# VH-VL binders against Uncharacterized protein YLR179C: the designs that were tried, part 13

Target 1, 201 residues: Uncharacterized protein YLR179C, of Saccharomyces cerevisiae (q06252)
Amino acid sequence: MSSAIVAKLNKEDIIKDTVKDLAFEILGELSVSYVDSDDIKLGNPMPMEATQAAPTIKFTPFDKSQLSAEDKLALLMTDPDAPSRTEHKWSEVCHYIITDIPVEYGPGGDIAISGKGVVRNNYIGPGPPKNSGYHRYVFFLCKQPKGADSSTFTKVENIISWGYGTPGAGAYDYIKENNLQLVGANYYMVENTTVDFNYDM

## First folded at step 24 (VH-VL)

Design w2 (from n1 with light chain Y51W)
Fold by OpenDDE, last read:
Structure w2 (fold): chain C 201 residues (1-201), chain A 120 residues (1-120), chain B 106 residues (1-106)
Amino acid sequence: as target 1 above (201 residues)
Amino acid sequence: QVQLVQSGAEVKKPGSSVKVSCKASGYTFTSYYMHWVRQAPGQGLEWIGAINPDSGNTAYNQKFQGRATITADKSTSTAYMELSSLRSEDTAVYYCAKDFYGLERGFDYWGQGTLVTVSS
Amino acid sequence: QIQLTQSPSSLSASVGDRVTITCSASSSVRYMYWYQQKPGKAPKAWIYYAWNRASGVPSRFSGSGSGTDYTLTISSLQPEDFATYYCQQYHRYPLTFGGGTKVEIK
């Protein structure tokens, strides 16, 4: 299952365009779901309208021994395709950051991600430009360093290139700078097919 | 770099019409809404309407409905705003403004403005 | 339409002062935007999505808020910050702006 997830990410050039040469190990399944929509399944297309409210996110480790109650998790959401797959002058765009998510197993063996921890960057729904094609909206779940003070983590004060000022910068830099360990990932695709001037943000 | 270059100042009589142009460059013209906003002397900003340059679809502030016409020419990457039945109260600087990032995500670039003076 | 009320409409401050501008919406808005405008010039994008500084905007500027209440803060006013600031909602058509807040030198 881990290898399958990684293979999919590579196939979609997500690794290449985001976390690059970072060493990581996928430790479980990161489930992402929006209200009244199907679950996200590694690259399925979603209507833009359905993704404007923050999703419900859960993580199910393949092996519970890999995450202890003392561990804290961080969730990242990024768009490497801004303004398009072929033009990345805004890449990456930061859409969501949550830190200090506790590892608490529910009755089903999953860890609740959404609604937990400290929201560092509020959720911003996908909003790709018209005629820009599909954008990849990628979720990364990371393990925080043991004993780390998340208040010292990099502050993303500009969603464009995560504030680093360099096109293509984002998740890689954030993960590296804060010594995070990537342990989960999921993503979906959105293109702007909304009716003109007929959508409430 | 993104640039929005508007046509020059206009002096008009009441009852006449004015058409202001906004030539866009440095980005894909058809991928972002183009908005028109005006500002009367010493006053705030007022949204007039917008157009999807690709489809030609428009939205208007009800205040200007039937009097403002927004169009776009994809071949020249130029948006237009025509205001008819001009009144003295229409004296203002008119701006074109581009959507940022995606549609309906605020304005990242503005034209330099076009002063339209309506006087007898 | 969504009405945006900025407070104050104007203020006088000195270099180094902390300045707070508020924008209140008649109904909840998902995103608020701020623009800076200097006399005789077009508005400039300043804050988007309520809390994100536009390119070139100094770190002394910050945005916050949610729902109906949003705030633009200048932690330490600088000479180049004297301008008029406008909030704008892009939640529902017609788009609307606040009345503006003129930050003047004391």
Scores: ipSAE 0.557, ipTM 0.843, lowest interface PAE 1.0, mean pLDDT 94
Fold by OpenDDE, fold request of step 25:
Structure w2 (fold): chain C 201 residues (1-201), chain A 120 residues (1-120), chain B 106 residues (1-106)
Amino acid sequence: as target 1 above (201 residues)
Amino acid sequence: QVQLVQSGAEVKKPGSSVKVSCKASGYTFTSYYMHWVRQAPGQGLEWIGAINPDSGNTAYNQKFQGRATITADKSTSTAYMELSSLRSEDTAVYYCAKDFYGLERGFDYWGQGTLVTVSS
Amino acid sequence: QIQLTQSPSSLSASVGDRVTITCSASSSVRYMYWYQQKPGKAPKAWIYYAWNRASGVPSRFSGSGSGTDYTLTISSLQPEDFATYYCQQYHRYPLTFGGGTKVEIK
């Protein structure tokens, strides 16, 4: 199961374009769902309109022994395709950061991510430019260092390249400099096919 | 880098029309809405309308509906705003502005502005 | 249309002062955008999505808020910060701006 997830990430060049050569082990399934939409399943396309409100996210470890009640998790969401897959001058764009997510197992064996922890960067829905093709919107779940104070983590106050000032910078740098351990991932695709000026006038 | 270069200042008489241009460079012209915003002397900002340069579709502030015409030429990456039946109240600096990141995400770049003076 | 009310319309402050500008929307908006404008110049993008600084914007600037109430804060006013700041909503057409807040030197 973990190999399947990694295979999908590699196939879509997500590892290459985001976390790069970071060592990681997928420890479970990261479930992402939007209201009135199907669950995200490693690369399925989603309509832009359906992704503008923060999703419901949960994590189901393959082995509960891998995450203890003392552990804290961090959730990252990033777009490596900004402004497009062929032009990454804004890559990566930070769309969501939550830290200090407690490991609390629900009756079904899942850990609630949404609604837990401390939201460091509020959710920003996908908004790819028109005619820019599909963008990958990637979720990374990370384990925080034991005893870590998330208030000392890097503050992302500019979503472009996560504030690092270098195209392509983002999740890799954030994970490394905050000593996070990548343990889960999911992603979906969005292409801007919205009707022009689709807001009420 | 992104640049929006607008045409020069205009002096017009009431009842006439003015057409301001905005030449874009440094980005994919057809991937972002181009907006027009004006600012009367000593006043705030007022949205006039916008265009999808790719489709040519437009949206207008109802205040200017029927009087403002926004167009775009993809071949030259130039957007235009024409305002007819000019009045003294139309005296303002007119700006073109580009959407950021995706559509409907604010403006990241502005033209330098074009002063349009309407006087008898 | 969504009306944006900025407060105050103008203020006088000294270098080093903490400055707070508010923008109130007549109805809830998803995000708020802020622009800085200096006399004789075009507006510049300043804050995106209510809280994200545009490139080149100093860290002393911060944005916050949600729903109908948004705030732009300058933690320690610098000489180059004297300008007019505008909020803008992109939630519904027509797009609208606040009336602006002119930050003047005391």
Scores: ipSAE 0.745, ipTM 0.903, lowest interface PAE 0.7, mean pLDDT 95
Fold by OpenDDE, fold request of step 25:
Structure w2 (fold): chain C 201 residues (1-201), chain A 120 residues (1-120), chain B 106 residues (1-106)
Amino acid sequence: as target 1 above (201 residues)
Amino acid sequence: QVQLVQSGAEVKKPGSSVKVSCKASGYTFTSYYMHWVRQAPGQGLEWIGAINPDSGNTAYNQKFQGRATITADKSTSTAYMELSSLRSEDTAVYYCAKDFYGLERGFDYWGQGTLVTVSS
Amino acid sequence: QIQLTQSPSSLSASVGDRVTITCSASSSVRYMYWYQQKPGKAPKAWIYYAWNRASGVPSRFSGSGSGTDYTLTISSLQPEDFATYYCQQYHRYPLTFGGGTKVEIK
């Protein structure tokens, strides 16, 4: 399961374009779903219109012993394809950050992500430029350091390159600076096929 | 870097027409709406309309419907705003403005502005 | 159309002061955008999506709000901050701007 997820991320150049050489271990499946839409399945295309409201997210560890009740999780959402797959001068674009998500197992063995924790950066739905092709919208679930105070985490107050000022900067720097451990990932694809001047929220 | 360079100031008589240009560079011209906004002397900002440079589709403020015409030339990455039946109240600085990274998500770059003076 | 009302229309402040500008919409908007304009110059993008600073915007600027009420705050006013600030909605066409708030030197 873990190897399959990593293989898919590598095939799509997500690791190369985001977390790069960071050491990580996928510890479970990160489920992402939007209202009235299919579940996200590692790269399936989604209509832009269907992704404008924050999704429902949950995490199911392969082994519950890997995450204890004392652990806290952080969710990151990023677009490395800004403004396109061939032009990354605005990469990465930050779309969502939640910290201090408690590890609380449901009856099915999953951990609720959405609706929990502290929203540091409000959800911003995908909005790729017209004619820019498909963009990868990537979710990363991270384990926070023990006893960490998330108020000391890097503040992302500019979504372009997550405020780091360097094209390509984003998840790598945020994870590294805040000593986060990447433990889950998912992603989907969106291109701009909206009708002109008909913005649906 | 992104640049929007507009044509020079215009002086027009009432009843005439004016056409302002906005040459874009530093980004893919056809991937972002181009908007036109004006500002009368000492007043606020007023949205005139916008164009999708790729499709040529346009949207207008009803206030200017039938009087403003927005066009774009993909080959030169230039947007145009023509305003006809000019009146003194049309005296203003006219700006072109580019949509941000995500379309319909605000403006990230503005032209330097073009003063249009309408007087007898 | 969605009407945006800024408050105040103008204010006088001193360097170091905390400045708060509000923008009220006649109906709920998804996000609010802010622009800074100095005399004789074009507006500059300042705040995106209600709370994100544009490139080059100092950290003393912050944006907040949701629904119909949005705020731009300058924690400690600096000499270069004296300007007119406009809010703008991109929720529905026609696009509309607030009337502007002129921040002047006391």
Scores: ipSAE 0.546, ipTM 0.842, lowest interface PAE 1.1, mean pLDDT 94
Fold by OpenDDE, look of step 24:
Structure w2 (fold): chain C 201 residues (1-201), chain A 120 residues (1-120), chain B 106 residues (1-106)
Amino acid sequence: as target 1 above (201 residues)
Amino acid sequence: QVQLVQSGAEVKKPGSSVKVSCKASGYTFTSYYMHWVRQAPGQGLEWIGAINPDSGNTAYNQKFQGRATITADKSTSTAYMELSSLRSEDTAVYYCAKDFYGLERGFDYWGQGTLVTVSS
Amino acid sequence: QIQLTQSPSSLSASVGDRVTITCSASSSVRYMYWYQQKPGKAPKAWIYYAWNRASGVPSRFSGSGSGTDYTLTISSLQPEDFATYYCQQYHRYPLTFGGGTKVEIK
């Protein structure tokens, strides 16, 4: 499963467009689910309307021994396709950051991600430009360095290029700067096919 | 280098109509809504309406329904706002504003504004 | 429509002061947007999605809030910050703005 996940990410150019040559060891399955929707399955399309509220996220390690109770996790969500797959002047767009997620196993053997930790960047639902095609919305789960003070982590206060000011910058820089370790990933796709001017956004 | 360049100031009589233009450049015109906002002298901002330049579909503030007409010309990347039956209270600076990131959330760029003065 | 009430309508402050502007919505909104406007100029995008600074916006500016209550804060007011600030909601049509908060020099 680990190899399959990485293979899919590579096939979809997600690795190339986001985390690049960073070490990536998948330690489990990152489940992402929106209300009244099925779980996200590596690249399935989602209606834009269905993704506007923060999703329920959980992580199920393949081997619990790979994570200590003392470990903390960070969740990142990014869009490398801004404003499109062919034009990345805003890439990446930061959609979600949670840090200091405790490794606490639920009865099902999963670790709750959403609702835990410290939300550094509140959730922003997908909103690709009209006629820009599908955008990849990628979730990365990371292991924080032992003993790390997350208050010193990079603050992303501009979602465009995660505030780095360089097109294409984002998850790679954040992960590297904060010495995070990639341990999980998932993604889905959204294109803007919404009806014009919905009165309730 | 997104730019929204609006037409020049207008002086109009009550009962007449005014049409303000907003030429967009530096981005894909049809990928973002264009909004119109006005500001009376010394007052706040008031949303008039918006258009999807691709489809031509529009949304209006009910206050202006039937009196404001927003259009767009894709070939020239220009949006227009026409306001009819002008009254003194319509004296204001009118702005076009581009929707941000296609999210239908906020405005990232504004035109320089067009002063419309309605006086007898 | 969703009414936005800004507080205060105006304030006088000195350079270096901490300034807080509030925007209260008549009903819950997902995000709030802020604009800065100087006399004779068009509004400028300032804060996106309640807390994200627009490009070029100094770090002394911050946005926060959720639901019906949002705030714009200037940690240390600078001379170039004297302006009028507007909040805006894009949660429901018609789009609406707050009444504005004029930040004046004391």
Scores: ipSAE 0.606, ipTM 0.874, lowest interface PAE 1.2, mean pLDDT 94

